# VH-VL binders against ENHANCER OF AG-4 protein 2 (HUA2): the designs that were tried, part 12

Target 1, 142 residues: ENHANCER OF AG-4 protein 2 (HUA2), of Arabidopsis thaliana (Mouse-ear cress) (q9xer9r771to912)
Amino acid sequence: EAAISRDAFEGMLETLSRTRESIGRATRLAIDCAKYGLASEVVELLIRKLESESHFHRKVDLFFLVDSITQHSHSQKGIAGASYVPTVQAALPRLLGAAAPPGTGASDNRRKCLKVLKLWLERKVFPESLLRRYIDDIRASG
Below, E stands for the ipSAE of ESMFold2; O stands for the ipSAE of OpenDDE; V2 stands for 0.75 times the mean of E and O plus 0.25 times the DockQ between their complexes.

## First folded at step 9 (VH-VL; framework fv_nepuvibart)

Design A6 (from A2 with heavy chain D103V; at its last look DockQ between E and O 0.56; V2 from the best seeds 0.00; counts 0 for: pae E 2.2 > 2)
Fold by OpenDDE, look of step 9:
Structure A6 (fold): chain C 142 residues (1-142), chain A 125 residues (1-125), chain B 107 residues (1-107)
Amino acid sequence: as target 1 above (142 residues)
Amino acid sequence: QVQLVESGGGLVKPGGSLRLSCAASGFTFSDYYMSWIRQAPGKGLEWVSYISSSGSTIYYADSVKGRFTISRDNAKSSLYLQMNSLRAEDTAVYYCARESLTVEYNPWSGYFDYWGQGTLVTVSS
Amino acid sequence: DIQMTQSPSSLSASVGDRVTITCQASQDISNYLNWYQQKPGKAPKLLIYDASNLKTGVPSRFSGSGSGTDFTFTISGLQPEDIATYYCQQYDDRPLTFGGGTKVEIK
């Protein structure tokens, strides 16, 4: 059961696009994985995909999926909220490092990640002090 | 078909209060961020406030902070704007607007794809 | 706050003319800009989102371009039904802000 959900999610990542439909499908699968206690594994999988991704625009797609999972979990009271929000918070350094790596080629990625962080700040998804630190770090990297 | 219908506008004295309503239909109301946008007579558009789909996130323009309260009832597919301590400069047509969901995922999308017909609020002594 | 400076405030052109409206942001807003059309006595209507994407159902004579701070809205072949006030709007940051509007009339 858990393995099936995990594999389904991983499969979805292979065909992930920046459409709401695609991001939504992947998000639903991620939420389903959380029911089986796979939130940490899902986030780790996303990090690995981000780190191995060579195309900057696809890194953004993956980070947008992180955003979708995070915000969906934040807005929902239940297992997903209790699992993904703290897991993503703990993994933010790696997620941001992979989604918005150093270098001039990743300037757009930094901009989009920065905007997501600001959005999370606005929506109080994570502690303000934490997000502000990451916001400052990304700005400093640009 | 998506529809937004504002109501509650009228004439009110300075310092008075008014409650606007926006009835939504033709879509899953609870999935969308909603905003109020106003337009003074013969003037441009001014964003007033938005509220998240669940109502957990709210933002106000500085011009209305502390005086206006945005809220929603997803069960009734309704958006509200409680306006207190009204001023002459609050005189405007007030529109409710839906933030659009485009095909492409955009975490911070700020498109207003559907608007109500507006309701006129006149603050005058 | 991000200020949107729209120009011109008004213009008059002939049917079939090419009409150009500009919008300048006080800071870099990437492509996070929308264009709306508001006909007299009506609510605004979204025409273009993300600077250059034509909303479904909107005539192809409408277009948008630009990124960063300078944006352009164009009507290629002005039609009588295009009489309206046009607004740009940024969503790069809160508060959301609109340009001052451009009133388009037919000669």
Scores: ipSAE 0.601, ipTM 0.831, lowest interface PAE 0.5, mean pLDDT 94
Fold by ESMFold2, look of step 9:
Structure A6 (fold): chain C 142 residues (1-142), chain A 125 residues (1-125), chain B 107 residues (1-107)
Amino acid sequence: as target 1 above (142 residues)
Amino acid sequence: QVQLVESGGGLVKPGGSLRLSCAASGFTFSDYYMSWIRQAPGKGLEWVSYISSSGSTIYYADSVKGRFTISRDNAKSSLYLQMNSLRAEDTAVYYCARESLTVEYNPWSGYFDYWGQGTLVTVSS
Amino acid sequence: DIQMTQSPSSLSASVGDRVTITCQASQDISNYLNWYQQKPGKAPKLLIYDASNLKTGVPSRFSGSGSGTDFTFTISGLQPEDIATYYCQQYDDRPLTFGGGTKVEIK
């Protein structure tokens, strides 16, 4: 069951697009993976996909998936909330470093990632001081 | 073929209650975020509330928070708005609206590709 | 709240004219701006999403442009069936907010 959920999620990532339908399906699979204790593996897969992605547009797609998983897990609570929220929090340096890199080519990436961080701040998904530091870091890297 | 039909509007006194319904057909209702949007007579559009496809995420405009309750029944393809403690400023046509699935994902909100024809709520003494 | 200032509030034009409506946001909203058409007694209808993308089935005489705070909606050759009120709507942040509307009439 665990292996099926993990393989389904990885397969979905290969065809991920920035539509509500695509991100919604991948989110549902990721939350299902948490039931089998796989949240850390899912987040590590997302980090690796982000770090290896050469197209800035695709990096935003993947980071919006991270957001969708995080916010749905935070809203649901339970197993998903207990595993994804702290796991994503610990991974934020790598996730943001890959999704919102410095440089003139990634200006849109940084803007979109900043909006996500501000939303997480408003909804108290992560500690306020942590989020404000990441916001400042991304703003300074432009 | 997509159809959204609102019902339950009418005349009520201030402090009264109404329950609005929206019957959906022609699409898989349980896949879609839904909203209520209102328009006072001769005025512009105001977003009221939305509910996620599973019902796990709900938000209200400040003007209705604590008085209105949005809900859905995915088995009946129906959206509801329970309106309590009604005030004169709640007088409006209330539309139910479907958020597009193929719209670009935005973590905070999107846009509405299909709207019902609306139901009039009049709050007057 | 993000305020959407729409101009003009009304206009009259002849069939075949180019009609231009502007919408200004109180802060940078990138391209998260939609345009709706509402005919009297009817529900709003989405025409343009994300500032410039025409919804499938919408006539090509409708167009949108802009990014940031300043947005423009254009009807390149006004037709009698285009008589309506047009609204911009931002979705960059909650609450979702609409412009005040522009009523378009034939003279």
Scores: ipSAE 0.302, ipTM 0.698, lowest interface PAE 2.2, mean pLDDT 89
ESMFold2 (binder alone), look of step 9: mean pLDDT 91; pTM 0.924

Design A7 (from A2 with light chain S30D; at its last look DockQ between E and O 0.79; V2 from the best seeds 0.66)
Fold by OpenDDE, look of step 10:
Structure A7 (fold): chain C 142 residues (1-142), chain A 125 residues (1-125), chain B 107 residues (1-107)
Amino acid sequence: as target 1 above (142 residues)
Amino acid sequence: QVQLVESGGGLVKPGGSLRLSCAASGFTFSDYYMSWIRQAPGKGLEWVSYISSSGSTIYYADSVKGRFTISRDNAKSSLYLQMNSLRAEDTAVYYCARESLTDEYNPWSGYFDYWGQGTLVTVSS
Amino acid sequence: DIQMTQSPSSLSASVGDRVTITCQASQDIDNYLNWYQQKPGKAPKLLIYDASNLKTGVPSRFSGSGSGTDFTFTISGLQPEDIATYYCQQYDDRPLTFGGGTKVEIK
């Protein structure tokens, strides 16, 4: 059961697009994985995918999936909330480093990631002090 | 069909209070962010406040912060705006508006695809 | 706050004319810019979202372009029913802000 869910999620990442439907499907699969205690593994998969991705726009798509998973988990309390929110928080440096790498070519990525961070701040998804630090870091990288 | 109907507007003295309501129908109300937007007579549009789908996230324009309170009742598909300490400059038609979603994922979408007909609030001594 | 400077404040043109309205943002707002039409005594109506996307059901004579700080709204052939005030609106950041509006009239 867990392996099936994990594989389904990983498969979804291969066909991920920026459509609300695609992000939504992947999000649901991620939430399902959390029920089997796979939240950490899911986040690790996302990080690896981000780090290996060569296309900047796809990095944004993947980070938007991170946003979707995080906000869904934050809004709906339960196993997913208890798992993904702290896991994403702990992995945020790696996620941001991969989604918004340094360089002029990643300016849009930095902008999109910055918007997501500001949204998380507005919606109190993570501690304010933590998010403000990452916001400042991204701004400084530009 | 999507429909938004504002009510509760009227004449009120400065320092008074008024509560606006917006009745929504034709869509799953609980899935959408909602906003209040106002327009003074003969003037432009001014965003007032928004509230998230669950009501957990709220934002106010500085001009109304501390005086207005936005809220929603998803069970009743209703949006509210409690206005206290009203001022002459609060005189306006108040619109409720639905924040739209697109087929493309956008976590910070902020365009309004449906508006109510508006309700007039007049603050005058 | 992000200021939206809309120009002109008013214009008068003939039926069939090409009408152009501009909106300038005080900072880069990417394509997070919408255009609304408001007819007298009516609520605003969304025409363009994300700078250039035509809302479903809106006539093709309406269009939008631009990104960053400079945006343009165009009516390719002005019709009598287009008499209205048009507004740009950014949603790059809170608070959401509108342009001052452009009143469009027919000569």
Scores: ipSAE 0.719, ipTM 0.871, lowest interface PAE 0.5, mean pLDDT 94
Fold by ESMFold2, look of step 10:
Structure A7 (fold): chain C 142 residues (1-142), chain A 125 residues (1-125), chain B 107 residues (1-107)
Amino acid sequence: as target 1 above (142 residues)
Amino acid sequence: QVQLVESGGGLVKPGGSLRLSCAASGFTFSDYYMSWIRQAPGKGLEWVSYISSSGSTIYYADSVKGRFTISRDNAKSSLYLQMNSLRAEDTAVYYCARESLTDEYNPWSGYFDYWGQGTLVTVSS
Amino acid sequence: DIQMTQSPSSLSASVGDRVTITCQASQDIDNYLNWYQQKPGKAPKLLIYDASNLKTGVPSRFSGSGSGTDFTFTISGLQPEDIATYYCQQYDDRPLTFGGGTKVEIK
């Protein structure tokens, strides 16, 4: 059921690490949530976790999870693609603002988020003009 | 046992063409990105091109862009490099290499855990 | 393109010596750097990935360190079978690029 899938995903975020295994498990749970119509709730949870996270390296871990969900959804198409791709696109200002903030302490965050955006551009995950604007914005902020 | 075997190298005059093949065995070929990497005699390594597991994403080094075409046939577990308009500076041993994924998540990857023995291409008049 | 400057271009050392090779990137590449060994007439072999992680089966006398722009590869006790050329390679951005190589010989 939907509530069980959402609770499992939220629990996975609390123990998320920057390993393919950890991010892969969280990605599978997120895709399950989309099958129950919960993609918007998952993305909002990710935004709020990013905004409340005090450690810059943890912000990167969460953003890499966003990347994993986005790329798997884009590749698989179907329900996940139809819901996560447009939902993440609409949330990009908040996601990037939280994951790659301006300032001297987040230089590594901005660099890593730029590389993700360049990869999304290469793989045509989102419209080119949109991605180039966000790339320019991050470069200008630091 | 993972094995990569290149073939199709030889002597060709400037402006000529060659097609290199790489036969893969011992792993699920369709799961992996593949690259061509070359080494001029007595010189270092130069990345030439890579192709994604599905074949949908391809990159070329500037030195070969427009002249070389990478392709793959997943049903035959084979990687190819069509080389046109060959120049003397293309003279090298050409290696087929499998790209492996790291345990740490990154949206990009890039280490080559298995290489073939190489095939020599000589471009000379 | 990210340039990888590797030094020295060659060195000669005795069996048992500590050998150190450096690699400098033209921009910050985090830890996205690998080290390969190439014996004469053979294909390269991966030794170290992500700057410091030994590939399974690689002898522990090999090690790597560094992050950002400056990286070091070390052989703690040179053996005769370590005669080879060693290459660093970055994968932070495309195109993927290699250092110029360091030829290691026994004197």
Scores: ipSAE 0.520, ipTM 0.743, lowest interface PAE 1.1, mean pLDDT 90
ESMFold2, look of step 9: ipSAE 0.492; ipTM 0.726
ESMFold2 (binder alone), look of step 9: mean pLDDT 91; pTM 0.929
OpenDDE, look of step 9: ipSAE 0.617; ipTM 0.850
ESMFold2 (binder alone), look of step 10: mean pLDDT 91; pTM 0.928

Design T18 (from T17 with heavy chain G99D G100S; at its last look DockQ between E and O 0.28; V2 from the best seeds 0.33)
Fold by ESMFold2, look of step 9:
Structure T18 (fold): chain C 142 residues (1-142), chain A 126 residues (1-126), chain B 107 residues (1-107)
Amino acid sequence: as target 1 above (142 residues)
Amino acid sequence: QVQLVESGGGLVKPGGSLRLSCAASGFTFSDYYMSWIRQAPGKGLEWVSYISSSGSTIYYADSVKGRFTISRDNAKSSLYLQMNSLRAEDTAVYYCARDSTVEYSPDTGKYAFDIWGQGTLVTVSS
Amino acid sequence: DIQMTQSPSSLSASVGDRVTITCQASQDINNYLNWYQQKPGKAPKLLIYDASNLETGVPSRFSGSGSGTDFTFTISGLQPEDIATYYCQQYRNLPLTFGGGTKVEIK
């Protein structure tokens, strides 16, 4: 059920690393969660984890998971695409604000998040005007 | 143009030391893991070591652990391999390679050694 | 460690022939397998990644298939420039390991 699925995803986040395998496993769990109507819960969990994370490198790991979920949902369509794509789009201000904060310590974070946004632009994941605005915002904050 | 260029190979006696360098150009070096891979004359390929994009995670093959030290300087786009206590079995061509085999990449990942240098020969003999 | 057993160790074939090389992993590596070409005196070059995906600029006569433990690399019409040693490589687990190589010659 819903609570069990969310707890499984949260448990996977505790051991998340920047490896293809780790992010892939967490992505598959997130996609499964969407079939139980949990996409908003998953995205809110990711926002909360990002906002509370003190280590900049872990923020990148979490944002790369957001990227993986978003791109897989975009290409898969169906229930995952119908729920994650609009949910992540609505959450982008909070996601990017946490993952790519201003300041010298987060320069790498901003660069990696810009790379993701530029790929989303190329792949038409979200509207062009939206993505260019976020790209501009991150560049201005550095 | 994406390029890796090794240097620092040569003849050295057993027990000696040598430092290899690899200069990267044409890509954002600090985004990638880097590996050293070696090939003894007439033999196959052997992975030696990798270093994460930040330099914080390093692994060595058992055959070189404790004797070789991999390092990088992201400001200079350079990879290094310090080889100490060299043995005849370390004789090989040493390649540096861009290593995407483990790290997640937002662009559709080639998880492979997709860029190789031309290699530098290390000969360990009496 | 995951051992990669590559067969045959060498082969000789005519221009235009179909060439098949196999690679066997000591345990399940899913599709986490790459194929490299190394021409004499040169560095290895990536041909195929994730078992079956052609690298940019690689001719379509090269192909790969398989998953789990058994993998196949095929050249559908051997050309003179394909004289090389071919290596499979797994990236499921550390240490990263290569097959022993298959030397392909033209007779």
Scores: ipSAE 0.272, ipTM 0.631, lowest interface PAE 1.8, mean pLDDT 89
Fold by OpenDDE, look of step 9:
Structure T18 (fold): chain C 142 residues (1-142), chain A 126 residues (1-126), chain B 107 residues (1-107)
Amino acid sequence: as target 1 above (142 residues)
Amino acid sequence: QVQLVESGGGLVKPGGSLRLSCAASGFTFSDYYMSWIRQAPGKGLEWVSYISSSGSTIYYADSVKGRFTISRDNAKSSLYLQMNSLRAEDTAVYYCARDSTVEYSPDTGKYAFDIWGQGTLVTVSS
Amino acid sequence: DIQMTQSPSSLSASVGDRVTITCQASQDINNYLNWYQQKPGKAPKLLIYDASNLETGVPSRFSGSGSGTDFTFTISGLQPEDIATYYCQQYRNLPLTFGGGTKVEIK
């Protein structure tokens, strides 16, 4: 079952789009993966996908998926909340580095990532001090 | 002009069946989540079901699970609600409504019903 | 399910009055709340989304505030055309749920 869920999620990443439906489907699969203890692996898959992605637009789509998974998990008191929130927190430097790399071509990515970070701050998804540091960093890189 | 028009309502006996239709126009129907929302006479609003843009995701209120089936035909820009095993408590005006969101937004954007049909009355009575 | 408790169920006010409606969620719904206006014999109309954002074309006398569990809808300067029933609606969790509604009348 775990392998099936993992493969399904990975498959979904290949056809991911910025539509609510696509992000939603992928999010649900991610949540299912968490039930099998795969939260860390899911986040690692996302990081690898982000790092290997050449299109800035698709990087944003992937990071929005991270946002969706994170916010969904944050609102739940189940396994997903206990797994994804700390996992994403720990992986945040890598996620942001991949989603919004330095350079003039990634200005929109930085803007979108900043928007997500500010939202996480507002909704107290992660510690304020941590998010403020990342917000400052991404602003400085822009 | 953006518009939703429901049809198919009427009088039906308990245990009977009815199929509602919602015709969409003025927008790209296939891009939007759609919902059915009902309102019993003199009562409040009750969400019934929604279906994703492609139809791959469907949810029902517990009150209609196993009895109602939501579907859509994007080629015809139409939403449907097949209602079986109808009960007196299903008596209501049934609205189709468009979910305002198409693309994902971190701040949720507008996750609201921004377009509604005029409604169609379903009366379940012996 | 998330229950939305709306109050009052009905109110009567004079033209020009400030009208306040409250909605309380049974659990934290963040700002995942919308407000609708339904005039007699008509379909609901979206007025406010995400607790405080005014829908396009909606008069500025309508506003919303709140986050978490407590929300407020306000009409600043009630007009005759505002006679309607107003509903809050949460979309934090499925099933989507509405408040019981507030019928607003003019004295």
Scores: ipSAE 0.411, ipTM 0.737, lowest interface PAE 0.6, mean pLDDT 93
ESMFold2 (binder alone), look of step 9: mean pLDDT 92; pTM 0.941

Design T19 (from T17 with heavy chain A112Y I115Y; at its last look DockQ between E and O 0.16; V2 from the best seeds 0.00; counts 0 for: pae O 2.4 > 2, placed apart)
Fold by ESMFold2, look of step 9:
Structure T19 (fold): chain C 142 residues (1-142), chain A 126 residues (1-126), chain B 107 residues (1-107)
Amino acid sequence: as target 1 above (142 residues)
Amino acid sequence: QVQLVESGGGLVKPGGSLRLSCAASGFTFSDYYMSWIRQAPGKGLEWVSYISSSGSTIYYADSVKGRFTISRDNAKSSLYLQMNSLRAEDTAVYYCARGGTVEYSPDTGKYYFDYWGQGTLVTVSS
Amino acid sequence: DIQMTQSPSSLSASVGDRVTITCQASQDINNYLNWYQQKPGKAPKLLIYDASNLETGVPSRFSGSGSGTDFTFTISGLQPEDIATYYCQQYRNLPLTFGGGTKVEIK
C-alpha cells in the first residue's frame, strides 16, 4: 500500500507538467504517501529531482509541485500537515538552492520562487522571520 | 474581447428538463476551467457547478447534484448544463463564468471567475 | 458549509467618499476570498481575488484586505459608475459561497 503509493508518485513525477491537473494529481499522491509515513522520502525525491534537473523551466515545474504539496498540507493540518510542513521547512535551503540558483540564466526561476515565498508569507504557511530571510537571500543572489 | 454567451433558457414546468449552452470566444477555451453560477430574481449569487479544462474533474452544489450535468465541448468552445427534474427553486438567471487557466500558478485559484456571460433566464413554474 | 455575512446590506454615499464593506466568514478561510461588482442589469465582474489582489484593468480606487474570518473591501473615492451590488465569495471549501451582497447607491 505504501510501496504502491510511493511508486505511483515517482511515476507521476516523470510525466509532471505545469498544469493544474498534473500538479494536482501528483499532490494527491504525495498526500497519500504522508499517510504511510513517507513525507521525508517524498521531499528527498523532490530535492534530488530538482538538483539533477538541467532545464530551468522544469525546475519551476517541480518547485510549483512543492508549493502545491505545501499549501494543501498546510490547509488540511492532519497527518499531511504534521509531516510535510516541517519537512519542507527543513528542506528549504536545498529546495531553493536547486530551484532558484544564482546567475543570469536563472533570473526567471528566482522571480517565480520569490512569488511562491511571498505567497507563503501572505498565507502564513511558515514563520514570517524564516520566510523573510529566504526572500532576502534569493534577492541578494540576483 | 473575451465573450461568453448563454442560451437555452426558457419556461418549463416542474419535473421538466432544459439544456443550457454557453458559447465562448476571444480566448483559448480549452485552457480554462468553467463554471455555472445562478441568481434567482432579486436575490444573490449561488454557485452551481465547476468543470476542469479537460472535463475530467467536476463539482456540483448539493442542491443540484444528481439532477444537473455540466459538460464541455472544447472543439466547439462550448460549455453545457443539462438540467433535469427541474423545481421551482431552480428559477434563476444562469451565468457561465470563466475560471482559472490550466497552467499552474501559486497565486491563481481555480475558483475565482474573471469573466461572466450576460446570463440566460430559466423559469420553472406550474 | 461556510456562511459569508456581508455588512451593510445597503449604503449610500456621496461621490468622492470612502466606502467600506465588510465580509465575515463562519470559519477560517485564510485569504481564499474574492470580491465581485454587479452593476444593475449586468453580470458580475471580478474586482479582487485572494482578498487583496486587484484584477487586471480594475481601477486602483478599489482595494481589499483581511484574512481568517474578517475581510474589508474599500472604494477610496466613490464614482458615479460604482453604483452596484458588491459580493464577497469564499473558495476555501466547497460548496463555493457568496455573501448576501451590499448595494451601493449615490446620495
Scores: ipSAE 0.449, ipTM 0.696, lowest interface PAE 1.2, mean pLDDT 90
Fold by OpenDDE, look of step 9:
Structure T19 (fold): chain C 142 residues (1-142), chain A 126 residues (1-126), chain B 107 residues (1-107)
Amino acid sequence: as target 1 above (142 residues)
Amino acid sequence: QVQLVESGGGLVKPGGSLRLSCAASGFTFSDYYMSWIRQAPGKGLEWVSYISSSGSTIYYADSVKGRFTISRDNAKSSLYLQMNSLRAEDTAVYYCARGGTVEYSPDTGKYYFDYWGQGTLVTVSS
Amino acid sequence: DIQMTQSPSSLSASVGDRVTITCQASQDINNYLNWYQQKPGKAPKLLIYDASNLETGVPSRFSGSGSGTDFTFTISGLQPEDIATYYCQQYRNLPLTFGGGTKVEIK
């Protein structure tokens, strides 16, 4: 059921780590959520987690999950692709703002986010002009 | 909760041997690099050795190369350190520490130690 | 080997004081530096990850900054429970190396 999938995903965020295995598990749950039309809710949940997270390295973990969900959805197409790719694109200002806030303490976050954006550019996940704008913004804030 | 418990420390004479063990729980042991780090009495921290998640990659500090052997048993969630030809300067508390993973983005290898055992004391003395 | 020079070796400060510890690497290590806290008779605890990232569960009064060769660890408002020895550690190259440590005491 939709509620079960949503709760499972939210629960997974509590134990999220930067390991490929952890990111992969959370990604699979996110993909399952998309089957129930929960893609927007999942992205909103990730934004809230990012915005409320006080630890910089955890913000990076969450953003890597965003990357994983996005790339998986982009490559697989189907319902997940049709849902997550446009949703993440629309939410990028908030996602990046939360994942890579201003300040010297977030320099690594900016570097990690920049790497993700460059990868998206290389793989043509989003429009080039859009990604280049965000890349320039992150560079300017560094 | 993540736990690491060292054992096997004790008193040994110079030239002797000792085998340390570290029992891990509360996490997927096979996903993580593991390290041994030691601390001589009243001194600082010294990295000794680490081993990759699969055990295929191993490194040692120069001070222990040829004498110490790190190994792991993922089925038992256990880390080991075989110490041979022990010297007085090997006297220390030996910690096992979780550090290093196969990250989602492997562009920067992560060797931070986010969990440590309580340590086990090895004393090499005549 | 990459040498990590930590300063000072010891310090004493009052409760509420701002405490600063520095770590200098013998070569560029980018942001591949961690900070640990070790209380007497206890194992070290990770506080700062990759030069400036606060580890989960660590109070916000702890912070780290720097990149390249010069790094700073700061306690904003020293508390009694912060009595410990603090260590920096680089992982840019093998072997992994630690600073000499800074013993922090309360006046």
Scores: ipSAE 0.035, ipTM 0.686, lowest interface PAE 2.4, mean pLDDT 92
ESMFold2 (binder alone), look of step 9: mean pLDDT 92; pTM 0.939

